# VH-VL binders against q9h9l3, part 378

Target 1, 176 residues: q9h9l3
Amino acid sequence: PRKMVAIDCEMVGTGPKGHVSSLARCSIVNYNGDVLYDEYILPPCHIVDYRTRWSGIRKQHMVNATPFKIARGQILKILTGKIVVGHAIHNDFKALQYFHPKSLTRDTSHIPPLNRKADCPENATMSLKHLTKKLLNRDIQVGKSGHSSVEDAQATMELYKLVEVEWEEHLARNPP
Key: E = the ipSAE of ESMFold2; O = the ipSAE of OpenDDE; V2 = 0.75 times the mean of E and O plus 0.25 times the DockQ between their complexes.

## First folded at step 18 (VH-VL)

Design De1 (framework fv_amlenetug; at its last look DockQ between E and O 0.76; V2 from the best seeds 0.67)
Fold by ESMFold2, look of step 18:
Structure De1 (fold): chain C 176 residues (1-176), chain A 120 residues (1-120), chain B 108 residues (1-108)
Amino acid sequence: as target 1 above (176 residues)
Amino acid sequence: EVQLLESGGGLVQTGGSLRLSCAASGFTFSNYAMTWVRQAPGKGLEWVSGISYSGEYTDYADSVKGRFTISRDNSQNTLYLQMNSLRAEDTAVYYCAKVPYYGSGSFDYWGQGTLVTVSS
Amino acid sequence: EIVLTQSPGTLSLSPGERATLSCRASQSVSDNYLAWYQQKPGQAPRLLIYDASNRATGIPDRFSGSGSGTDFTLTISRLEPEDFAVYYCQQRSSWPLTFGQGTKVEIK
């Protein structure tokens, strides 16, 4: 069977008024939740807004950060040929300047069976925090210190496992 | 082979200044963050200062803020530490160290260090 | 600032024995951002373990790290003569970056 990983990214604001989301941390975990990659990344553009309340990124994290071009190459090498699970994963791929094959992409924000398990509308876009609380009885992203992309990637993988058999069978019958 | 070579240490009086250099080879220096760590005689390790790969971001231990300045010259593959207003407690071996891409904020290669002795 | 307290201060063992070194943090070290270094007399430190459990390049598999939160362990499964040294833990979870005070592993 094809190997599966989960990814989560944290972004900072770059560009005019800090409205562009640029990659500043990326975490990748395997099926068992073991960390395969977790590094802070320095965007090539000037950081206008660290978004620390949500991202957890502070100026000090940039001191030891990996250049974006180097980190991107390392991350893409890990993702190539694998099923990649994420939450609202389009945002992560956009920050990586990358699109993974749709047949190998799993987005926990767009899985109707997962929403049904959470007693949420089937086609609603639910937050990772909400799904994790409801289905795993776990509080993530607590307080004002920001998110942990390791924590979020691990939660995303656990959520996918709840519907993996059903959803993989659905996709086999209905190739994207 | 990654090599880091510190220089510029020596004996200096309290209140004096020294500039440490770290010559780097065996890797693309401009792609890596760099760090200074010191060790007083018979004591443990103390983080002093760090600098991002481009030099844009720096940080310092509270004990040296306002007195020490980290810098780099990527065209010469050299890391610097300008030390001003030196105190007796700054006496230590000063190491330069490289920040890896994996486990960034740990330090994978270290120089052999240069001794700074501050006397009154 | 996160204070790292290592124990024991000195560990006296013979070659072939198992060494277990402890590092305790004054507050939680997020995401297992803890490293271990070895330092021999007159030498620079050498990175052994990063992020609690990952061996650095070229480090033999007799070195392993474990732990989370505030409690971390370095294990040397079978001491070799070259392993008698001082060992330091280091956290990168909070600024400033800090090291433990060291554990000396010496020959009995």
Scores: ipSAE 0.798, ipTM 0.909, lowest interface PAE 0.8, mean pLDDT 93
Fold by OpenDDE, look of step 18:
Structure De1 (fold): chain C 176 residues (1-176), chain A 120 residues (1-120), chain B 108 residues (1-108)
Amino acid sequence: as target 1 above (176 residues)
Amino acid sequence: EVQLLESGGGLVQTGGSLRLSCAASGFTFSNYAMTWVRQAPGKGLEWVSGISYSGEYTDYADSVKGRFTISRDNSQNTLYLQMNSLRAEDTAVYYCAKVPYYGSGSFDYWGQGTLVTVSS
Amino acid sequence: EIVLTQSPGTLSLSPGERATLSCRASQSVSDNYLAWYQQKPGQAPRLLIYDASNRATGIPDRFSGSGSGTDFTLTISRLEPEDFAVYYCQQRSSWPLTFGQGTKVEIK
């Protein structure tokens, strides 16, 4: 079996009126929840909206932030060849300007057995916060300081582990 | 080998100005954020200011905000700290330090420091 | 700002003994963004530990960091003569960046 990692990214707004979502933080954890990567990242374009309420990103964080080009290289090196778990992970990959093979991707926002376990409609898109509370009895993304991508990545991995066996069997029978 | 060499320290009167320099070598200076940290005689460490790799983003401790300006010249591999309206409490050894990205998270290399003494 | 309080102020020990240094934060340090530095007399600080428990490059195994939230610990398993110095903790979870006041490890 391949090594598995979970990823979560925070984005800020760049471009006209801040409508472009640019990577500003990325966290990657291993199967055990150990942090493999966690860096603030400096977008190549000027930040118009830090989206602090959600992202937790502030201007000060950009002082020591890793340039996007460098960070992208580091992150891709970690992800290459791995099964990558994330929640609504297409947003993370988009921000990274990176495509990970679908067969090696696990999106906890689209795993029917996970929703079923949480007494949610199987085909509904549930938030990470809701699933984490329901299935792990853990509160994440609390307060007004914004999200912690490390915490979110860890929660995502823990959620996936709950349905890993069933889902991997399903995928084996029904490859994407 | 990474080297950071501060200069520009000295004796200055209250209200005076001083500009510190930090010459960097042994690494790609333009790829890394830098910081100034100071230490008053016989006291602990105090973060003063930080600057992103390109110089676009800067930040300061409240104690020096409005008086100090951090800048850098990547073509010269040099970090600067312009200190205006100096006060007695600014007396300290000033260190420049390198801010690593991946694999550390805190200041991994420090200069030897330069002493700034502000007298009344 | 997050205030870091180190204890004890001074730790008197002999070579070969175990040293335990504490760093307490006034509020939770998120993501374990806590580092430890060593400073010898007349020298610049040296990074020992980053992110609470990661040993910096070139740092001997006898140095280890632990803790989370508001309580962090630096441990020197067996003190060497060169380990007698002042140690500082530092957080980067919240701005401004802040240091503890330091713990002096001195020879008994």
Scores: ipSAE 0.481, ipTM 0.819, lowest interface PAE 0.9, mean pLDDT 94
ESMFold2 (binder alone), look of step 18: mean pLDDT 91; pTM 0.921

Design De10 (framework fv_amlenetug; at its last look DockQ between E and O 0.93; V2 from the best seeds 0.70)
Fold by ESMFold2, look of step 18:
Structure De10 (fold): chain C 176 residues (1-176), chain A 120 residues (1-120), chain B 108 residues (1-108)
Amino acid sequence: as target 1 above (176 residues)
Amino acid sequence: EVQLLESGGGLVQTGGSLRLSCAASGFTFSNYAMTWVRQAPGKGLEWVSGISYSGEYTDYADSVKGRFTISRDNSQNTLYLQMNSLRAEDTAVYYCAKVPYYGSGSFDYWGQGTLVTVSS
Amino acid sequence: EIVLTQSPGTLSLSPGERATLSCRASQSVSDNWLAWYQQKPGQAPRLLIYDASNRATGIPDRFSGSGSGTDFTLTISRLEPEDFAVYYCQQRSSFPLTFGQGTKVEIK
């Protein structure tokens, strides 16, 4: 059996009017929720909008941040060959300028059995905050000081564990 | 083999100025954030200032804000601290330190330090 | 600003004994972003532990870190003669970055 990790990223606005999302923090946890990576990252482009209310990123965080090209290499080395779990994970991979094999990707925003456990429409895209409250009885992303990518990655792994047996069997019968 | 060597310390009167330098070798200086930390004689450690790998981002302890300026020259592998309006409380050994990629904001390599003494 | 308070101020022990050093934060240290350093007289600090429990490169197994939130511990399982020094904790979760006041581990 393959090792499994969960990832979550926080982005800032770069490019014209700050509309491009660029990676500014990445957190990776193992199956047990232990932190494998958690660092601030300085995008190669000038930051136009820190998006602090959602990202939690402030200018001070960039003082000790790892260059994007270095961080990307370190993160991809951790992800290679592993099942990677995330929530709306395509956004994280886009910010990393990376595609992970679909057969090794698990997206908690697109798992019908998980929605069913939460009494949500099976084909709906549910927020991480909503699923975590319903299924784990915990509040995440509280307040307006921004999201915690470590907290979000850990919650994502716990959510996946709730449906892991069922979903892994489904994927074995229905290879992507 | 990472090496950091501070210089520019000495005796200065209150209100005076000094510029500290930190010569770096044994690593790709331009890929790492850098920091100044000071230690008053017989006392503990105090974070002074930090600078991002490109020099674009800086921050300062409140005690030195407006008086000290951190800068770097990546072409010369050198970190600087310009200290103006010096006070007796600024008397300390000043260390430059390297920020690692893992645990960034911890400091994995330190220089030998340079002593700054500010007399009234 | 997060204030780190170390205890005890001085710890007098013999070689071979176990040392337990405490660091308490005035606020939760987010994500357990706390480091430990060793400093000997006339020398620069040496990074021992980062992010509460990860040993820095080249640090012997007798050094271990633990804790979360506001309470953190450095343990030296069996003191060697070279371990008698001052130890500092440091947080990186909030600016300004801050250090504890130090714990001196000395020969009994």
Scores: ipSAE 0.764, ipTM 0.898, lowest interface PAE 1.0, mean pLDDT 92
Fold by OpenDDE, look of step 18:
Structure De10 (fold): chain C 176 residues (1-176), chain A 120 residues (1-120), chain B 108 residues (1-108)
Amino acid sequence: as target 1 above (176 residues)
Amino acid sequence: EVQLLESGGGLVQTGGSLRLSCAASGFTFSNYAMTWVRQAPGKGLEWVSGISYSGEYTDYADSVKGRFTISRDNSQNTLYLQMNSLRAEDTAVYYCAKVPYYGSGSFDYWGQGTLVTVSS
Amino acid sequence: EIVLTQSPGTLSLSPGERATLSCRASQSVSDNWLAWYQQKPGQAPRLLIYDASNRATGIPDRFSGSGSGTDFTLTISRLEPEDFAVYYCQQRSSFPLTFGQGTKVEIK
C-alpha cells in the first residue's frame, strides 16, 4: 500500500477585508504521527487578518516564516504519490493552490463509518474537535492560543486509522 | 559554502550609536529570514532581533525594542543592525545567523561575531 | 516569555562516557520547537538538533534529542574529545525567542 500522510493548514486573511484565506502554517505527519513538515509560511500578499483566535498565527510568526512559493514546493514534494489524509481537506488544498488526486485523498469530515462510530449522522459534517473527543477521548484546540496544526494533523491521522480498513475496502469497491 | 561575516563592532560610549553589518554568501540570501543573537562576555546567548526574507516583518527582544533596528539589503546580500542609545548591558559579541526553511526559528549558520563594547 | 533552565550547570565526564543534558521550560514548548546548539571557546554556536529530535546536517549520530512539553534532553552517547563545549537549548514556540543559560561539558 501507498504511504500515508496527514496534513493540516492554518490560514490568515489577505486581500480586501481579509476575505482571502492564505496559507500561513502547514503541518504534515506520517502514519505514526511523526512530524514530516511544520512551518510558518508567508503569504505572497499582505496579511489583513491573522485570525489569531483560530489560526494561532501572530505577526511575530511571520518573521521566520518560509516564503509561500518555497513552502509550497516543499509540501508538494512530500504529498506527491501519497495518500493524503485531512479534515475538510479541500480548504488545505485550496490554500496550497494544489489539487491532489481524489483517489489518493481521504477527508475525515466525509467518512460515514467514522461518523457512525462517533454516534453521529453518517452524512453530517462533524468537527475535528468533536470527533477527536468522541473517538479518541482527547481534547484538541483548547485554550486561547489558537489551533496547533501538528496536533490537528495527528488527530486526523488517528481518526482515520480507526476506520482505515473498512474505508479502504469501500473505496476499492467504489472508486471515486 | 555558506558564509556570514559580521562587521561594525567596536568601542562606543553610553548613549552612542553603532551600525553592524553582516555580509552573506553561499546561499540565496533573499530567500531566508535572518537574525541577530548576542552574547555578553562570559554569558549565554540572547536573541536580539529577526527579519523576514523580504524585510517586511521584524521583531525585537524587549531589551532592545525602540533602540535597535534590523534591516536588510537583498541586492547587497547584507543584514544590518542599527543600534541607538547604547547601554553598558548591550556589551556583547553580536552574531548574525541564518534561519533555515526547516526548523524556522532555529539558526543553522552563524557568523564569527563582532564585539560591541559600550563604556560609560 | 518562555524561560529555559538547563541542568546541570557543569557536567564533568571522560571521553567515551554518556552525557545527558536537560532543558526545562517554564511553560510548554508547542510542537516540540526546541533546538540545541554547541559552542566551543572562541567560536560561534553550531546547530545540533532542531525541533527536539531532528539532527542538523553534518551532525554525528552520537548526538540525539528527545522530549516534549516542558522537558527536553540532549544526549551524547559516547563523548569524543571534540564534544567538550557549552551546550544551549533554544525555543521557537513563542516570541521572544529564548535560550537556556547553557551547560558546560568539561573533561574530568
Scores: ipSAE 0.493, ipTM 0.834, lowest interface PAE 1.1, mean pLDDT 94
ESMFold2 (binder alone), look of step 18: mean pLDDT 92; pTM 0.939

Design De11 (framework fv_amlenetug; at its last look DockQ between E and O 0.76; V2 from the best seeds 0.63)
Fold by ESMFold2, look of step 18:
Structure De11 (fold): chain C 176 residues (1-176), chain A 120 residues (1-120), chain B 108 residues (1-108)
Amino acid sequence: as target 1 above (176 residues)
Amino acid sequence: EVQLLESGGGLVQTGGSLRLSCAASGFTFSNYAMTWVRQAPGKGLEWVSGISYSGEYTDYADSVKGRFTISRDNSQNTLYLQMNSLRAEDTAVYYCAKVPYLGSGSFDYWGQGTLVTVSS
Amino acid sequence: EIVLTQSPGTLSLSPGERATLSCRASQSVSDNYLAWYQQKPGQAPRLLIYDASNRATGIPDRFSGSGSGTDFTLTISRLEPEDFAVYYCQQRSSWPLTFGQGTKVEIK
């Protein structure tokens, strides 16, 4: 079988009024939840809004952060040729300035069988926090300092495993 | 071969100033964050200050904030520490160190250190 | 500020023995952001382990790190003569970055 990883990113605000989302942390875990990559990343453009309440990113994290160009190269080397699982993953790929093949992309925010298992409307966009609580009986994104991308990537992989057989069969029948 | 060479240490009176330099070679200096760590004689390690690869972001330990200034010149592959208002407790070996891409915030290569002695 | 307390202060062992060094944090170290360094007399520190369990480049596999939260361990499976040194842990979870006070591993 093709190797599978889960990714989660934290973004900061750049550009006019801080409205552009730029990559400031990325975590990648393997199928078993082991951390393959986890680094703070310095965007090439000026940070206008750290979004700390949600991102957990503070300016101190930027002091030792990996340059975006270097981090992107390392991350893409890990992702290439793999099935990549994420939650609202289009935002992560946009922040990476990267287009992963749709056939190798799994988005836990858009899997009707996963919503059904959570007793949610099949077309609803459910938060990672909500799905994780409902289906895994775990609290994530708890505490005083914003999200952990390692925790979120691990939760995303566990959620996908709940529907993996059904959803992989569905995609085989319905190629993108 | 990565090399970091500190210089500028010596004997300085309390209240005096000193400027440390760290000459870097064997890697693309402008792509890496850098740090200063010090060690008082016979004592453990203390983080002093760090600077991002471009120089845009800096931070300092509370014990040196307002007195020390970290800077870098990427065109000359050199890291600096300007130390003002020196005190006896600043007496230490000062190391410059490189921040790696993986495990950033740990320090993978260190210089030999330069001794700063502050006499009261 | 996260205070790191290392134990024991001194560990007296013979070559070939297993060394186990402890580092305890005053607060949880997020995402296992803990490193280990070795320092020999008259030398700069050398990075051994980053992020609790990852060996740095060129570090022999007799060095391993483990632990999470507030309790971390460095293990040297079979001490070599060159391993007698002072070892420091360091966290990067919270600012300021802090080091433990050190554990000296010496020849018995």
Scores: ipSAE 0.808, ipTM 0.910, lowest interface PAE 0.8, mean pLDDT 92
Fold by OpenDDE, look of step 18:
Structure De11 (fold): chain C 176 residues (1-176), chain A 120 residues (1-120), chain B 108 residues (1-108)
Amino acid sequence: as target 1 above (176 residues)
Amino acid sequence: EVQLLESGGGLVQTGGSLRLSCAASGFTFSNYAMTWVRQAPGKGLEWVSGISYSGEYTDYADSVKGRFTISRDNSQNTLYLQMNSLRAEDTAVYYCAKVPYLGSGSFDYWGQGTLVTVSS
Amino acid sequence: EIVLTQSPGTLSLSPGERATLSCRASQSVSDNYLAWYQQKPGQAPRLLIYDASNRATGIPDRFSGSGSGTDFTLTISRLEPEDFAVYYCQQRSSWPLTFGQGTKVEIK
């Protein structure tokens, strides 16, 4: 079986009026939750909105941040050939300007068995925070300091593991 | 081999100014953030300032904010620290250090340091 | 700021003994962004451990780091003569970056 990793990214606003979501932090964990990658990332364009309340990103974090071009290379190297698990992962890939093969992608925001287990509508899009609380009895994204992408990536992986067997069988019968 | 070589330290009077330099070699200097850390005689380490790889972003410890300015010349592979309005408590060995990316955590390479002595 | 308090201030041991150094943070260090440095007399600090438990390149396996939240530990399983030095912890979870006051490991 292929190795599995979970990814979570934080974005800041760039471009006119800060409407462009640019990668500012990326965290990747392995199947066991060990951190493989966790870096602040400096966008190629000037940051207009740090979105700190949500992203947890502050100006100080950009002082030691990895240039986007370098970070992207590092991240892609880690993801290549692996099953990548994420929550609403299309946003992460978009920010990375990278698209992982669909057959190797697992989005916990679109796994009906996971929602069913959490007593949610199967076709609804539930937040990572809600699913984590419901299924893992753990609080994430608490406080006003913003999200921790490491914590979110770990939670995402743990959620997926709850339905891994069932979902992988489903995908085998119904390849995307 | 990564090398960092500080220079510019010396004796200066209170209220005076001094500019430190850090010559970098053995790595692509322009790809890495850099930092200054100081150590007063017989004391511990204190973070002073940091600068992003391009120089666009800088930050300072409260103790030096408004007095010190960090900068870099990537074409010369050199990091600078302009120190103005120096105080006795600024007396220390000043180290430049490299800020690594993946697999390195905190400051992975340090220079030998340069001594700054501020006297009345 | 996050204040890091190291203990003990001085640790007197003999070569071959196990050294355990503590670093306590005034508040939680997120994402285990805690590093350990070694500094010998007249030398610059050297990175030993990053992200609480990862050995830096070239660091012997007798050095190990552990901990999370507010409590971190550096362990030297068997002290070598060259290990007698001052050790500092450092956090980069919150700005400003801060160091512990250091623990001196000296020969008994």
Scores: ipSAE 0.360, ipTM 0.782, lowest interface PAE 1.4, mean pLDDT 93
ESMFold2 (binder alone), look of step 18: mean pLDDT 90; pTM 0.918

Design De2 (framework fv_amlenetug; at its last look DockQ between E and O 0.95; V2 from the best seeds 0.75)
Fold by OpenDDE, look of step 18:
Structure De2 (fold): chain C 176 residues (1-176), chain A 120 residues (1-120), chain B 108 residues (1-108)
Amino acid sequence: as target 1 above (176 residues)
Amino acid sequence: EVQLLESGGGLVQTGGSLRLSCAASGFTFSNYAMTWVRQAPGKGLEWVSGISYSGEYTDYADSVKGRFTISRDNSQNTLYLQMNSLRAEDTAVYYCAKVPYYGSGSFDYWGQGTLVTVSS
Amino acid sequence: EIVLTQSPGTLSLSPGERATLSCRASQSVSDNYLAWYQQKPGQAPRLLIYDASNRATGIPDRFSGSGSGTDFTLTISRLEPEDFAVYYCQQRSSFPLTFGQGTKVEIK
């Protein structure tokens, strides 16, 4: 079986009016929740909107941040060949300007058995915060300081583990 | 081998100015954030200022904000600290330090430091 | 700012003994953003541990870091003669970056 990691990214706004979502933090954890990577990342373009309320990113974090091109290389090295778990993970890959093979991707925002377990409609898109509270009885993304991508990545992995066996069997029968 | 060499320290009167330099070698200077940390005689370490790899982003400790300016010349592999309106409490050994990609916000290489003495 | 308080102020031990150093934060250090440094007399600090438990490059196995939240620990499993120095913790959870006041490990 392939090694499994979970990823969560925080983005800031760049470009005209800050409408471009640029990677500003990335966290990767292993199957056990151990942090493999967690760094602030500096976009190549000027930051217009830090989106601090949600991202938790502040200007000070960019002082010691890793350049995007360097961080991207580091992250891709970690992800290569692994099953990557994330929540609404297409946003993370978009920000990374990288797309992992679909067969090796697990998006906890699109796993019907997970929603069923949480007494949610199977085809609905539920938030990470809601699923984590419902299934893990844990509060994440609390307060006004913004999200912790480490916390979110860990929660994502734990959620997936709840349905891993069932979902992997399903995928084996129905390859994406 | 990574090397950081501070210079520019010395004796200066209260209210005076001094500019510190840090010459970097052994790594791609322009790819790394840098920082200044100081240590008063017989005391602990105090973060002073930081600057991103391109120089676009800077930050300062409250104790030096408005008086100190961090900058860098990537073409010369040099980090600077312009210190104005110096006070007696600014007396310290000033270290320049490199920020690694992993563990950003920590400092993996340090210079030997340069002593700044502010007298009344 | 996050204030880091180290204990004890001085730790007197003999070579071969185990050293345990504490760093307590005034508030939670998010994501275990805590580093440890070693400083010998007349020398610049050296990075030992970053992000609470990651050993920096070239650092011997006898050094280890642990902890989370407000309580962190640096452990030297078996003190070598060259390990007698001052040790500082440092947080990068929030700005301004701050250091502990240091713990001196000295020869008994």
Scores: ipSAE 0.601, ipTM 0.861, lowest interface PAE 0.8, mean pLDDT 95
Fold by ESMFold2, look of step 18:
Structure De2 (fold): chain C 176 residues (1-176), chain A 120 residues (1-120), chain B 108 residues (1-108)
Amino acid sequence: as target 1 above (176 residues)
Amino acid sequence: EVQLLESGGGLVQTGGSLRLSCAASGFTFSNYAMTWVRQAPGKGLEWVSGISYSGEYTDYADSVKGRFTISRDNSQNTLYLQMNSLRAEDTAVYYCAKVPYYGSGSFDYWGQGTLVTVSS
Amino acid sequence: EIVLTQSPGTLSLSPGERATLSCRASQSVSDNYLAWYQQKPGQAPRLLIYDASNRATGIPDRFSGSGSGTDFTLTISRLEPEDFAVYYCQQRSSFPLTFGQGTKVEIK
């Protein structure tokens, strides 16, 4: 069986009026929730809006940050060949300028058995915060200092584990 | 393999200025953030200043803000610290250090340091 | 500013013994952004552990880090003669970056 990781990213605003989302932090955890990667990343273009309320990114984080090109190479090496779990994971792949094979991608925002376990409509898109509170009795993304991508990646992996056997069997019978 | 070599330290009077240099080799200098850390004689370590790989972002400890300026020349693989309005409490060994890609904000390679002595 | 308080101030031990060094933060260190350094007399510091528990490249496996939140520990499972030094913790969770005041591990 393939090895599995969970990923979460934080973005800042670049481009005209800060509307482009550019990668500024990435965290990757293994199946047991151990951190494999967690670094601040300096986008190649000028940061217009740190989006700190949500991203947790401040100007000072950029002082020690890894260049985007270097970080992307390191991150993609970790992801290649693995089942990658995320929440609304298309946003993370977009920020990485990367598309992971659909057969190896698991998106906790779109898993009907997970929603059912939370007593939510099967095809509704539920937030990570909501699912984590409901199914793990944990409060994440607490406070006004923005999200922690480590915390979010760990929560995402724990949520997937709740439905892993059922969902992997479903995907084997219903290839994407 | 990685080498960092500080220079420019010495004896200076209160209110004076010095410029420290750190010559880097054994790695692609322009891809790494760099920092200065100091250690007063017989005392612990104090973070002084950091600079991003491109030089675009800098930060300073409150004790040196407005008096010290960090800079880099990526074409010469050299990190600088311009120290103005020096005080007795700035007396320390000054280390330059490299920021790694893993655990960034920790410092994986350090120079041997250069002593700055500020006398009254 | 996060203040890091190390204990004990001095730890007197013999080679072969286990050393346990503590670092306590004045407030939570986010995401375990806590490093450990070793410094021998007349030398620059050496990175041992980053992000609480990850050994830096080339660091022997007798060095391990643990802890989270406000309480962190460096353990040296079997002291070797070369391990007698001063050890510093350092946080990168909040600016300014800060170091603890150090723990001296000395030969008894």
Scores: ipSAE 0.773, ipTM 0.900, lowest interface PAE 1.0, mean pLDDT 93
ESMFold2 (binder alone), look of step 18: mean pLDDT 91; pTM 0.932

